# VH-VL binders against q9zuu9r114to356: the designs that were tried, part 4

Target 1, 243 residues: q9zuu9r114to356
Amino acid sequence: IAWKDLTVTMKGKRKYSDKVVKSSNGYAFPGTMTVIMGPAKSGKSTLLRALAGRLPPSAKMYGEVFVNGSKSHMPYGSYGFVERETQLIGSLTVREFLYYSALLQLPGFLFQKRSVVEDAIQAMSLSDYANKLIGGHCYMKGLRSGERRRVSIARELVMRPHILFIDEPLYHLDSVSALLMMVTLKKLASMGCTLVFTIYQSSTEVFGLFDRICLLSNGNTLFFGETLACLQHFSNAGFPCPI
Below, E stands for the ipSAE of ESMFold2; O stands for the ipSAE of OpenDDE; V2 stands for 0.75 times the mean of E and O plus 0.25 times the DockQ between their complexes.

## First folded at step 1 (VH-VL)

Design t08 (framework fv_tiragolumab; at its last look DockQ between E and O 0.01; V2 from the best seeds 0.00; counts 0 for: pae O 10.6 > 2, placed apart)
Fold by OpenDDE, look of step 2:
Structure t08 (fold): chain C 243 residues (1-243), chain A 125 residues (1-125), chain B 113 residues (1-113)
Amino acid sequence: as target 1 above (243 residues)
Amino acid sequence: EVQLQQSGPGLVKPSQTLSLTCAISGDSVSSNSAAWNWIRQSPSRGLEWLGKTYYRSKWYNDYAVSVKGRITINPDTSKNQFSLQLNSVTPEDTAVFYCARETYDFWSGDSFDYWGQGTLVTVSS
Amino acid sequence: DIVMTQSPDSLAVSLGERATINCKSSQSVLYSSNNKNYLAWYQQKPGQPPNLLIYWASTRESGVPDRFSGSGSGTDFTLTISSLQAEDVAVYYCQQYYSSPLTFGPGTKVEIK
């Protein structure tokens, strides 16, 4: 995936309002992890949505997004998108939930979806939790935030997407859970899935797992390139890398 | 070049449903940079925006309050067209109906840049 | 809703002379954030749909002759045809796209004197 001069404007009561993303350029290679990083309201989620073709009606996108060298829309099932906040069914086990998702998203009989569900469970390191109730509002016993988030991601993996967009995979995760998440995603990438996700901030350990970084601030792209080059970029300018 | 070709009956009886289709060439009905509108024109009401359909990861519709509840604008991606249905028509709905593309270029602005040829629809017994 | 008005209702101008059409909006269509006026002008000839002439109050659409110009800001706008040509006989409409619903002016008929 690649994007060129991508600008996103939002509209409120008026038809068009402020620029949320300003002339962003970048790309993500297959089987790699590209992170869009920036502070709150930097436009990172908007950029992610723009790349995924998931902008709200209040938004307008300008510029070009290329998938496999073409400007065509990504076909159904070719990509996954994980929202920052996802609704899970607490009354179901992880496996049941994923089967349910598969039933809704994939054609065919349940038995044909078994392998896909199990693969998703394994991919997201949820094997130990496969038979556990997800839990939630009405259930006192349930999965922790980290596991819940991984379940949300696993839900999208049922479709076996080539590209997976994740909005804030580390949202509300502790440092240990965050690292586990990133290691899990890194493995997923190594299996050929292209990952593009947003992060507010990361630890040094997590940061080192990224292949490329798009650093946003107030809609502007401060840096795009290899993760290691980011440090050098800011160092050359006499500033620490704002990660 | 973008072209919009309208089709549909020009005569509708009161209380029936007005139905028009607008075929798109040179652009996609699911374009993220466009919205597909219906506008009508009559001597009594002038140019009146009726509504639009547009795709932004999913389909959305906006309708004018004046026709809300009676109007449906549906896209057809397979045929690259969109349609207008206006239910329970009265003689007051008699007008020339236009389909139009609404586009906005960040550098140039927003407007209706391409229009269908127009279809006179008369509501009469 | 933003109400659009135009003046005059009709205008007869000699060939080669200047034609001026005014448009007013009931509220400002100037957006402070980008300092742009969300106003367009259309030309409509008999039996044809409206044709976009001007957007952002003063920017000409591609292919529009230089003799057409738009000016104004806020609530008052003007379309000017510097030298009226025979092919310019039409009804001209202003339109705001500042807020929903999109609204048009009543139109000004331009004829040759």
Scores: ipSAE 0.005, ipTM 0.483, lowest interface PAE 10.6, mean pLDDT 89
Fold by ESMFold2, look of step 2:
Order: sequence, then structure tokens, then C-alpha cells
Structure t08 (fold): chain C 243 residues (1-243), chain A 125 residues (1-125), chain B 113 residues (1-113)
Amino acid sequence: as target 1 above (243 residues)
Amino acid sequence: EVQLQQSGPGLVKPSQTLSLTCAISGDSVSSNSAAWNWIRQSPSRGLEWLGKTYYRSKWYNDYAVSVKGRITINPDTSKNQFSLQLNSVTPEDTAVFYCARETYDFWSGDSFDYWGQGTLVTVSS
Amino acid sequence: DIVMTQSPDSLAVSLGERATINCKSSQSVLYSSNNKNYLAWYQQKPGQPPNLLIYWASTRESGVPDRFSGSGSGTDFTLTISSLQAEDVAVYYCQQYYSSPLTFGPGTKVEIK
């Protein structure tokens, strides 16, 4: 996926004049992790949604997005998109929830639904939790936030997407859970999934796992490039980046 | 490098049980990234997938309909091998039997990258 | 069950010339979500097990010479040997791994003419 001169404006009453993303350029290689990083209101979630073709009706996109060298938005169902907060069904086990999701999302002609579910469980390191109830309502003890986040991602993996977009995969995670999530995502990328996600900030250990970084501030792309180049050019002293 | 070494008798009488073993080196039978298959080849049927065993938080088996009810595939983690048992054999079961590793990652699917050397099993009285 | 067919049943090609083998599946093996064709090609020489040549319809396995190439999508696939060598004399099989049971084509024997 690549984007060129990508500008996103928000509806201001009758006029699209509030630029949220300003002439952004970048790309993500297949099987790599590309992170969009920046403070709150930097435009990172808007950029992520623009790349995925998931902008709200109040937003307008200008510029070009290329997928596999073609100018086209991605069709619904050909990619995965994990929202910042996902509603899970607490009365189901992890395995049951993923099976139900596969049944609803996959065509009825797919004959290996158990294999699809087990593959997603393995990919997200959920084996120890597969038979546990998800929980998460006031009468049921449930999974910790880290495991719930992994389940949210695993649900999208059931469709076996080419590209997975994740809005804040570390949202509400403690430092240990955040590191484990990033190690898991790096492994997933190494298995062939292209990952593009947003992060508010990261620890030094997590930062080292990224392949490419797109730094945003106030809609402007301050840096785009490989993680190694970013480490050498720490000129964004205003960012909450633990480099 | 992964290697599969087959063993077992090459002659089996009708109505008896065919039993073959595949020893694995360079990988584990309990690997979460692999599945362990048996495939046979005969002039009348060509290459025919029989079934597989694999570990994903627990052990699973998938068997071909053509041999379901007669086939059992068992892993042995302590010996790092897996076996084929085919009950009530007839002369139509005569074939070269292969064990094979199914490659697996989330997007690679079920291709067979490593094969055993093959064992000709003849079912005859 | 997805039935795999191949043509021709046998093929005689002069040394150094192009050999083309066709494979057809009874159902599409293209999974649109990842845009991959779940099709593999195997080479089998006498007295040996099959050897994986190509997976995902067009991706060469490690160590496979560049003269082997795969193409096609959906239900129709082709294996091409651009310049046939003496060591390429074998039977070639296509195989789908889109759905269980995993099924193979009947094979195409390639010989030197």
C-alpha cells in the first residue's frame, strides 16, 4: 500500500476546510509493520482510516492511495480493520466467539472453519485462553484487557486479510501486556500479514520492533522511513516518544 | 533440515491392519506450525490424501472420507513420530504410502514440502 | 471434493524447448480475502517421492530452477518449463489445498522427444 499527497478534511458545516491530514506520503511493504505515531489529534487515526477506505461521511479525502500498484480503495472484506474498542460476547469462550465470527463472516461454502479458528488462536498466542470465557460484564470474571485485545485482532484474522489495520493496539494495556502484544504482532507480520497501525507513544523496547515509522503532528508528516533512520534523527523532541 | 523416515512392513494380508511409522528429524510432531499427513499412490487412484494429525492447543485428526472408519493416525511426542493404521485392508489398498509435512503459517496453507521416502505396501494372500 | 484435471496426459518435448502443462480445478481455489491461489505443483521422478516445485500457483520453492514457472488463477493453471533439461523428465502433478480433502491432479508425464 502507498499514499501520495493525501489530504483529509473534515466537514465544517457546509464546507470542507479543516485539514486533519496534510499532504501525507508513505508506503507499507508486504509482510512488514508500519506504524503511524503521534500525539493525540495529530491525525493518525484519520490517516489510518483514509488508507483503509473507512473515513466517516463527515470527511473528504484528496490525493491517491495505491494498493498493489493500483489506484483503488480496498473492497470491504478484503482487509481487516480493528477498531480501538471492540464489543466482545462475554458469555462465549474465545474459541466459540471466533467460530461464531467465522460462521457469520465467511461464505457458507468454506469447509475448514475449525482450522481457520485454530489458526487465528495460534497466530495471536491465545492457546492458553481458548477454552476460557471472554467475560467482561458485571456478573462474569473475564479475560484481562491484553487477552481481550488479542481476541479482537484474532476475529479479524479469521477472514485471512492481506492487510490488517489496527487503531491503537496498545490501548489501555500495561507495559508488560503492551510488549507482549507487539512481539505477537511482529511475529504475525513475519508470517506474511502486512500491518499498519497507530500508536500514541511507545517504550524503547517496543519501538525497536517497528519496520517503518510515520510520525505525525497536527496533520503533518514529520518523518517517514525505516526505524533505524528514525533513531538517528530524533529531531521531533516535541513528540512523546521514548527514544 | 527436516527429514521424514518411514518404516513398516511391505506385505500385509487381506483383512489385516496396515501399520506404518514416520520418524521426524529437524522438527517436532507437536509443532504448532506443521501438520503431519499420510498420502498414498497407486496406478488406479493416483495420489490420494488419506489424513493428517496436528497439534493446536490439543490434538486433531482429519481423515479422508474414502478411508474414514478404517484409518487412525497417531502422534507419538516422546519418539517424535506419527503412525498410520489402516484396518481391514483389501488388495485395492495396495499402494506406495508416503508421510509428508504440511507447511503451515497463517497464509501459507497446506502444501507438502517434505516427504518420506515411500513404502510400497502390497496387500496379497 | 475439488476435482483436479491435467492436460496433456503425456508430453514429448525436444531438449531446450518449452514444455507447458495445464491444470484445471472443478472449483475456484482463489481465496479473495488474501488474493492467493491455493495451488501447488510437484515433480516426481521414478522411484522418488513427489518434490514441491511451486506453491501459491506461482511462487517457486527454494532451490527450484528459474526455468520452472507457474501461472493462472481461479480454476485454470499452467506450469511452464522454459527450456527443458534432461533432468526435468518426470511426472508433474498439480494439487489444491483450498479445502479438505486435499486433492491432486492425475499427472502429466514429460519426456524428451
Scores: ipSAE 0.013, ipTM 0.544, lowest interface PAE 7.9, mean pLDDT 78
Fold by ESMFold2-Fast, scan of step 1:
Structure t08 (fold): chain C 243 residues (1-243), chain A 125 residues (1-125), chain B 113 residues (1-113)
Amino acid sequence: as target 1 above (243 residues)
Amino acid sequence: EVQLQQSGPGLVKPSQTLSLTCAISGDSVSSNSAAWNWIRQSPSRGLEWLGKTYYRSKWYNDYAVSVKGRITINPDTSKNQFSLQLNSVTPEDTAVFYCARETYDFWSGDSFDYWGQGTLVTVSS
Amino acid sequence: DIVMTQSPDSLAVSLGERATINCKSSQSVLYSSNNKNYLAWYQQKPGQPPNLLIYWASTRESGVPDRFSGSGSGTDFTLTISSLQAEDVAVYYCQQYYSSPLTFGPGTKVEIK
């Protein structure tokens, strides 16, 4: 995937037309992790949604997005997209929840649906949790936030996307759960998936796992490129490292 | 590398049971990402899928309606193989029989990516 | 059952020329929510089992030459061989995996003129 001069405008709460993303340029490759990083209100979620074709009707997008050399505006649901908050069914086991999702989302016979569920479980390192109840407000014993986040990603993997967009995969995770999540995503990327996701900030260990960085501030791109080039860019400019 | 090797008799009399075996190397018959299929090919019917067996938490079988009630496909995990039994055969069952792996690959999708060498089974008196 | 048909029954093409094979399904094999067509193409040479060329209507199997391409959506699909080579003489089959039972087309025989 690649984009050129991508600008997004939205009316927002106050009904004023604002440029939320300003002339963004970038790309992501199969088998790699490309991260959109920035503080709240930097435009990172809006850029992610623009790339995935999931902008609200109130938004207008200018510029071009290319997939496999073809110019395209991606319609809703063309790629996997994981929201920051995902509703799970606490009374189901992980396997049951994913299988139920497959029954609702995929046509065809049971073999394909069972196979996609087992693949999603393995891809997200959920094998040890497959037969455990998801849990929630209705249950005291359930999955922890880290496992719940991996289940929400596994739900999208049921559709077999080659490009997966994730809005803040580390949101509300402790440091140990965050590291496991990043290792899991790195493994998923190595299987051929193109991963594009947003994060507010990262530790040194987590930052080292990224292949490419897009740094945003107030809709402006401060940097786009490979992780090592990002460190040199800020060092040369006399500013602190974004780690 | 995955290889499928077929064995079984090439001549069966009408009303008897046709029995074939497919031995698997390079993959497990209980693999969570595969299904093990039998397909036959004849001049009159072309390529015809007969059924499959696969493991996903437990063993499952899916059979084509045209042979349902006469067909059994069984895995054997200890020998890493699977078999076909087709009961009450008629001359119209004469065909080249193939075993094939159907792979659900998260990135690649469903397809018959490896096939056995084929076994010609003639049903005649 | 989903019935698959192919046209033409046979095709004679000169070396280096383009060969086009059509496949139709009796009902759509496109699932709108994942936007995937549950269709594959196979090549079969005399005395050999079928060999997978394309899955998801347009994705080439690893090791398959890039002169083979698949296109189409819903009920109408095409296999194209952009520059026919001697080793491409074979019978080509389309197959749907949208619903059980799995069904194949009757095949298109490709020969050199």
Scores: ipSAE 0.032, ipTM 0.536, lowest interface PAE 6.4, mean pLDDT 82
ESMFold2 (binder alone), look of step 2: mean pLDDT 91; pTM 0.921

## First folded at step 4 (VH-VL)

Design c22 (framework fv_necitumumab)
Fold by ESMFold2-Fast, scan of step 4:
Structure c22 (fold): chain C 243 residues (1-243), chain A 124 residues (1-124), chain B 107 residues (1-107)
Amino acid sequence: as target 1 above (243 residues)
Amino acid sequence: QVQLQESGPGLVKPSQTLSLTCTVSGGSISSGDYYWSWIRQPPGKGLEWIGYIYYSGSTDYNPSLKSRVTMSVDTSKNQFSLKVNSVTAADTAVYYCARETYDFWSGYSAFDIWGQGTLVTVSS
Amino acid sequence: EIVMTQSPATLSLSPGERATLSCRASQSVSSYLAWYQQKPGQAPRLLIYDASNRATGIPARFSGSGSGTDFTLTISSLEPEDFAVYYCQQRSNYPLTFGGGTKAEIK
């Protein structure tokens, strides 16, 4: 995926459209983790949604998004999007939920449903939780927030997307759960998935796991490039790279 | 390299339980990249898929055999096994164990490695 | 279950001739089809996966084509070692199913 001169405007103050994302340029390579970082209201969620074709009706998008990169022996698949907050069915086990989600999301196709579900469970490190109730509804006991977040991502994986957009994968996770999530996502990328996701802030350890960074502030791109190039860029300017 | 070898009785009496084991060498059975299957071939006939097992213990069986078949995996011994209950003469076949390679993103899947096969005869 | 039908049941050809083997699925299997070769007393050997991709070590004379319900295995010029039974197999849906086989024999 690549984008050029991408500008997004939304109805703002003073009866005029406010530019939320300003002339963004970037790309994400197959099998890599590209992270859109920035403080609250930097435009990172808006940029992610623009790339995924999920802007609200009130938004206007200018510029272009290019998608190319199907593998030589596989046709191009769909892309998936994981919301910051997702609803799960607490009365189902993880395996049951993913199986029914696969049935609901695969209209007209009857292929290796169990295999796809098991692959999603393994890809998201959910094997130990596969037969446990999701819970969290009507005060039912179940999975903790870290496991629930991995289940929401696994749900999208049953469609075998080549590109996966995730809005704040670390949202409401403690430091240990956040590290496990990032290690899991890095493994997922190494298996061939192109990951593009947003993060508010990260530790030095987590920052080192990213392949590419798009750093935003007030809609402006402060940097886009490889993680190591970001560190060198700010070091050469006399400033440490923000993490 | 990676090799599969079947082991079990060559002769089983009608109504008894057939037990076969597949030993995997040269590679680990504890891998998310593979499904482990049993496939049989009656003398002079074609191939029939019996079932698979994933290293986590997840299984799926051919509906034609589902009521009589159980598979298990022993990751410490690098083996997986098949049990067929209440056998009849119709269960006489060469039994193969096979590895199904599955690449999640590429969608590649096929039985890329097969055991040599073991003939099981059901007779009194 | 998806029923796989192979034709012809027997194909009699001379070395050097082109062989064309057909496989039809009772419903669409997209491109999720494999071809296997089996010689007497031996296990099946993977030739083609995902309809048209040649497996490692398989000679270039073997090629696969087709999608949906109709598939073809082509051997451009038969060698003596190619006389065997060929099976197609769908992996689109469980239970996995094989065709009845096509026996390629010397004329």
Scores: ipSAE 0.000, ipTM 0.444, lowest interface PAE 12.4, mean pLDDT 79

Design d21 (framework fv_daxdilimab)
Fold by ESMFold2-Fast, scan of step 4:
Order: structure tokens, then sequence, then C-alpha cells
Structure d21 (fold): chain C 243 residues (1-243), chain A 123 residues (1-123), chain B 110 residues (1-110)
């Protein structure tokens, strides 16, 4: 996936958040992790949605997005998209929830759908939680935030997307859970999935796992390129890389 | 080099229409807006309206609403301003200017101007 | 639209400091920090001198400065030079998402 001169404008007059993303250029490769990083209101979520073809009807997008060398509109369902906060069914176990998701959305035989669910459970390191109730609904105790986040990502994986967009996979995670999540995503990318996701900030150890970063501030790209190049870019300018 | 190149001078009769062009070069056309400003002989600057090159949205001065239309052609990086039902008091130099609105940073100004197009309305 | 209020003319001698006022309302100058100033020599297009009340574009002399208090913005030219003789216009964004210009001030260097 690649994008050129991508500009996103929200509905209204020019004084009402008109240019949320300004002339963004970038790309992401199969099997790699590309991260869009920046503070609140930097445009990260909007850029992510623009790339995934999931902007609201009130938004306008200019520029080009290329998938597999062709200019393309990306309809919902061609790629996976994971919201920052996902509604889960707390009365179901992890396996049941993923199985019902597969039954509703996939064609094919029952045994094939079960296989896809088990693959998703394994890919997201959910084996120990597969028979536990998701919980967290109607004041019911269940999975912790980290495990719920993995379940929301696993739900998209049952559709076997080749590109997966994730809005803040580390949202509400402590440092240990965040590192474990990033290691899991790194392994998922290594299996052939193209990952593009947003992050507010990261530790030095987590930052080292990224293949490429797009650093945003007020809709503007401060840097796009390989992680090592980012460190050298800011060091050469006399500033540390903002991670 | 960032430039806005305007079409040549025109002489029109009352009741006619005029369409002035403004060709941008040296920057990403769709990242900026274009404002149109006119100046009658010996008079001050009067803002006419603006058009966004990134979404085609327009805002026109109240006085000109209904007589002016602003359009863009992104394939040629050109903005157009058409003024209809011309009167003698529409005689002016018409300028296009790059509008650098940035909501988050607050930067909003006309930083690059065309050389102007003289439109004379007389019988 | 009504123009912002500027004095018709201001004069000074070389080396002096002069100030041009630009008065509007709470729906334009007073309500937003989007005031710009333009210099125009006879027969030429306007040139941006100040934007967002007090910011100078690259290439504009530091002798030019801008400020705002309430509904009045001001352009100050210090160390007045012969080349500063021109018409100066202020402009402001409005609550109607439009722009309005001042009537213009002719600066004469004696």
Amino acid sequence: as target 1 above (243 residues)
Amino acid sequence: QVQLQQSGAEVKKPGASVKVSCKASGYTFTSYGISWVRQAPGQGLEWMGWISAYNGDTNYAQKLQGRVTMTIDTSTSTAYMELRSLRSDDTAVYYCARDTYDFWSGYSAFDIWGRGTLVTVSS
Amino acid sequence: QSALTQPASVSGSPGQSITISCTGTSSDVGGYNYVSWYQQHPGKAPKLMIYDVSNRPSGVSNRFSGSKSGNTASLTISGLQAEDEADYYCSSYTSSSTYVFGGGTKVTVL
C-alpha cells in the first residue's frame, strides 16, 4: 500500500477543522509494521481511516492510494479495521465470540470455520483465554483490557485480511502488556500480514519493533521512513526523536 | 518558484460575463485555497470570495452572491472566477491570491498574488 | 461589506517610526487572530507584510511589526525608508468565514 499527496478535509467552512491531514506521502509493505505516531489531534486516526477507506460521509479525501500497484477505492471488508474501542459480547467465551463472527461472515464448511477461529486464537496468543468469558458487560468481571484488545484484533483475523489497520492497539495497556501486544503484532506481520496502526507514544523498547514510522503533528508529516532513519533525522537536527 | 499566472486584460459591455483564470505552479495546488480580490481604479482592495482547491468549497462576499462563480481544474492547477451581469462599477483589476489557511496553527494569509487582470466594462 | 477603519494617510521623515491603525469589531479584528497587512506600490500587486497579527514572512524587514489590542490592530514601521512609501491595507477574517479589507492608508516619506 502506498499513498501520495493525501489530504483529508472535514465537513464545514475552512475554519472548522478543514484540513485534518495535509499532503501525506507514505507506504507500507507486506509483512511489516508501519506506525502512525503523534499527539492527540495530530490526524493519526483520520489518516488511518483514509487509508482504509473508512472516512465518514462528511469527510473529503484528495490524493491517491495505491494497493498492489493500482489506484483503488478500498471498500470496507477488503481489509481489516480495528477500532480503538470495540464492543464485545461479554456473555460469550472468546472461542464462542470468534466462532459466531466466522459463522456470520464467512462462506464454507463448518470444520473450515472452526479451523480459522483456532488460527486466530493462536495468532493473538489467546489459547489460555479461549474458554474464558469475555465479560466486562453489565458490570460482569471477565477479561482484562489487554486480552479484550487481542480478542477485537482476532475478530478481524477470522476474515483473513492481507492488510490490517488498527487504531491504537496499545490503548489502555500498561507497559508490560503493551510490549507483549507489540511482540504479538510483530509475529503476525512476519506471517504475511501488512500492519498499519496508530500510537500516541511508545517506550524505547516498543519503538525498536517498528519497521517504519509516520510522525504527525497538526496534520503535517514531520517524518516518514525507517525507524533507524527517524532516530538519525532528529539527532542530526539537534533534537531527540519524539517517541 | 511559486507563481500564480493570470489571463490577459478584457473589455466587456454591460450585461456580459467575464471569466478570469489563475494558473498555479511551484506548489501542491490541492493543499491551498485561492481567494479573489478586486480593486477599482483609484480605490481600495475588495475581497470577492474564495475556493478550496482540496474540496471545491466556496465562500462568496455577500454583495456578489448570485453573480460570481469560482471553480477549479486540478488537472491543470487552474482556478477560475466568473462574474456575470457586468456593470460599469465592476471595472477593476482582479487578483487571485493563495490562501494559506491552517486551522490548527492559525496561519491564514494571502502570501502569493497574481499580477492582476484588468477588466473594463464600458459601452 | 463595510471596510475596516484605517487613517487615509500617514507621513513621516526617514528614520522615524510610524504606526497605522486598523479598527474593526468583535466579529472580525476583535474576535480572531487572523489579521494580515499588505503593502502595495503603484501599479503592482499587494505584498504580504504581516500575517496572524504579528508574524513576518521570510524576506520582510524586521522594521515592520504588528500588534492588536481589542478591536484595533496596528502596523508599525520603524526606521522609515523611502522605499516604504506605498499604500498599506489591513485584512481580517470574519465570523461569516469571509475576509474584509481596510480602506487603505497612504504612507508618505517626506
Scores: ipSAE 0.000, ipTM 0.391, lowest interface PAE 21.3, mean pLDDT 79

Design d23 (framework fv_daxdilimab)
Fold by ESMFold2-Fast, scan of step 4:
Structure d23 (fold): chain C 243 residues (1-243), chain A 121 residues (1-121), chain B 110 residues (1-110)
Amino acid sequence: as target 1 above (243 residues)
Amino acid sequence: QVQLQQSGAEVKKPGASVKVSCKASGYTFTSYGISWVRQAPGQGLEWMGWISAYNGNTNYAQKLQGRVTMTIDTSTSTAYMELRSLRSDDTAVYYCARVYDFWSGYAFDIWGRGTLVTVSS
Amino acid sequence: QSALTQPASVSGSPGQSITISCTGTSSDVGGYNYVSWYQQHPGKAPKLMIYDVSNRPSGVSNRFSGSKSGNTASLTISGLQAEDEADYYCSSYTSSSTLVFGGGTKVTVL
């Protein structure tokens, strides 16, 4: 995926439309992890949604998005998008939830749908949780935040998307769960999935796992390029790379 | 190097059974499926079915249900296809092929070289 | 129909662009985006050229492209070369959860 001069405006106050993302240029290579990093109000979620074709009706997008050399129109199921907060069904087991997702979204035979569900469970390191109830209320035994987040990502994986957009995969995770999540996503990328996701901030260990980063502040791109090149860029400017 | 190595040519009489093997190497066998496709002399490709190396689940072409059985042996990374009650019109080159990758549906990226099965009296 | 409909033969000159059609129904080509194309040279196993309608595996020339409109998928070979002379087969997933191949198209480079 690649984008050129991408600008996104949101309808704010009556007199003006606010530019949330300003002339963004970038690309993500097949099988790599590209991260959009920045503080609150940096435009990172808006840029992610623009790339995925999921902007709200109030938004206007200018510029171009290309996928495999074609302008932004991909067949159904080629993109996956994981929201920051995903509604799960607490009365179902992990396997049941993913299987119902496959029944609703995929064409095909029962055994093939079961096969993609088992693949998604393995890919997201959910094997030990496959038969556990998802839960979610204080009086109901269930999965913790880290497991729930992996289930939400696994739900999109049953469609076998070539590009997976994830809004804040580390949202509500402790440091250990966050590292495990990132190792899992790095493994997923190595299997051929192109990952593009947003992160507010990262540890040094997590930062080292990224292939490419896009640093945003108030809609402006401070840096876009390889993770190692980010260190060079900020060193040349007289400052260490923000982590 | 990803590779599928098939057993050698077979000559069978009508009514006999044949079992073709397909040994995988160079990848994690249990992460993929194996499909079987045959081609009669001078004819096109015909899909026979597929088997998941993860759990052994199968799906066969309707025309072959009841005569074909596909199995796996994970200890040797080998898939098998057995065809029973052979007829002269079963004479064909039989291919095994790997189901592409985690992100594709029903495409076959790595193929064995084929096994010629001749059914003749 | 036991096979998707392809023309029996297509011919072109070196450097020309040719297109092979693959026509099915709404229960296969028209209903799903799981169309693949295979190239087969005499005496050899098929080689995957296109998967999921338009995606190209690593190592396949960008001269090969795939598309689909309604019940018809198409393989286009631009800049036709002598080595492209082969049989080409399309395949599609079906509503019966099976796979069906086209009858095959012989491409001749004049």
Scores: ipSAE 0.000, ipTM 0.419, lowest interface PAE 14.3, mean pLDDT 80

Design d26 (framework fv_daxdilimab)
Fold by ESMFold2-Fast, scan of step 4:
Structure d26 (fold): chain C 243 residues (1-243), chain A 125 residues (1-125), chain B 110 residues (1-110)
Amino acid sequence: as target 1 above (243 residues)
Amino acid sequence: QVQLQQSGAEVKKPGASVKVSCKASGYTFTSYGISWVRQAPGQGLEWMGWISAYNGNTNYAQKLQGRVTMTIDTSTSTAYMELRSLRSDDTAVYYCARGEPYDFWSGYSDAFDIWGRGTLVTVSS
Amino acid sequence: QSALTQPASVSGSPGQSITISCTGTSSDVGGYNYVSWYQQHPGKAPKLMIYEVSNRPSGVSNRFSGSKSGNTASLTISGLQAEDEADYYCSSYTSSSTYVFGGGTKVTVL
């Protein structure tokens, strides 16, 4: 996937269209992890949604997005997209939830759908939790935030997407769970998946796993390129890097 | 009608190579993997390897590393298996079999639901 | 590398129940729920009977059932019939992302 001069505007209460993303240029390749980084309100989530074709109806997008060399507007749900905040069905077990999702979204035989569910459980290290009730913020005991995050990503992995967009994959994860999550996602990328995700801030260990980085501030791209090149750019411009 | 149609029987001399074809019909070829399984006369089934019809990724049995190559031609919905440096103990019926939809994690398929009729390859001097 | 262990033969009378075991290791049968069973009549290609340990494809008789305990998977055929006489093979996914087959079990209907 590539994009050129991508600008996104949002309508506010004041009748003015605010440019949330300003003339963004970039690309992401199969087998790589491309990270969109920036502080709160930098436009990183909006850029991610624009690339995934998941902007709200009130938003307007200008510029070009290319998939496989063709200009395209991605239909809702045709690529994998994982929201920052997870909403799961607490009355189902992990396996039931993933199987339910597969039944509704995948064509093919029942045994094929069960197979992809088990693969997603394995890929996200959910085997020990597969038969546990997801639960919720109720009197019922349920999964912790880290396990819930893995379930939300596993739901999208059931679709076996070629491009996976994740809004804050490390949101509410402890440092060990975050590193394990990133190692898992890097393995998925190595199988040819194009991973694009947003991060507010990362540890040195996590930063080392990124292939490319897009730094945003107030809608503007401060840097786009290889992870190593970002460190060189920082030394010249004085912008804070994760390392 | 979902089918896997294999090429005809072959007789080869030791040291030669054989290439068996497997033409798929009745389903979306690129949505599934193809495994190759052989069976020597009076013996059991032996898995040889798997290929993704989606992207051509392969996994081969360790015993056959360096001697087997699996390929696909998406324009004709055909999978191929080439075995080199043939020995008499390579005499077997070679089957192609359809697996589950492409697995992005490993490129494997966990069950073989549709099988070709088999191709007899005889290696003799 | 090593084939899964199956008994060479099992026999029964019509209407009887028989069970075929398939024993592997924690790196195949014990480590994954990807055990399948195949029926092969002489001169024919194998036919999928059971997948993912215990699931039946459409069109397979409910007389066939599968289970697993630890490193051993089992195929049970209830109400044995003459047409069940065949060779049966188990198969499992492995930790090396490959597949292995059992040595096969000849089922004879007396």
Scores: ipSAE 0.000, ipTM 0.406, lowest interface PAE 16.8, mean pLDDT 78

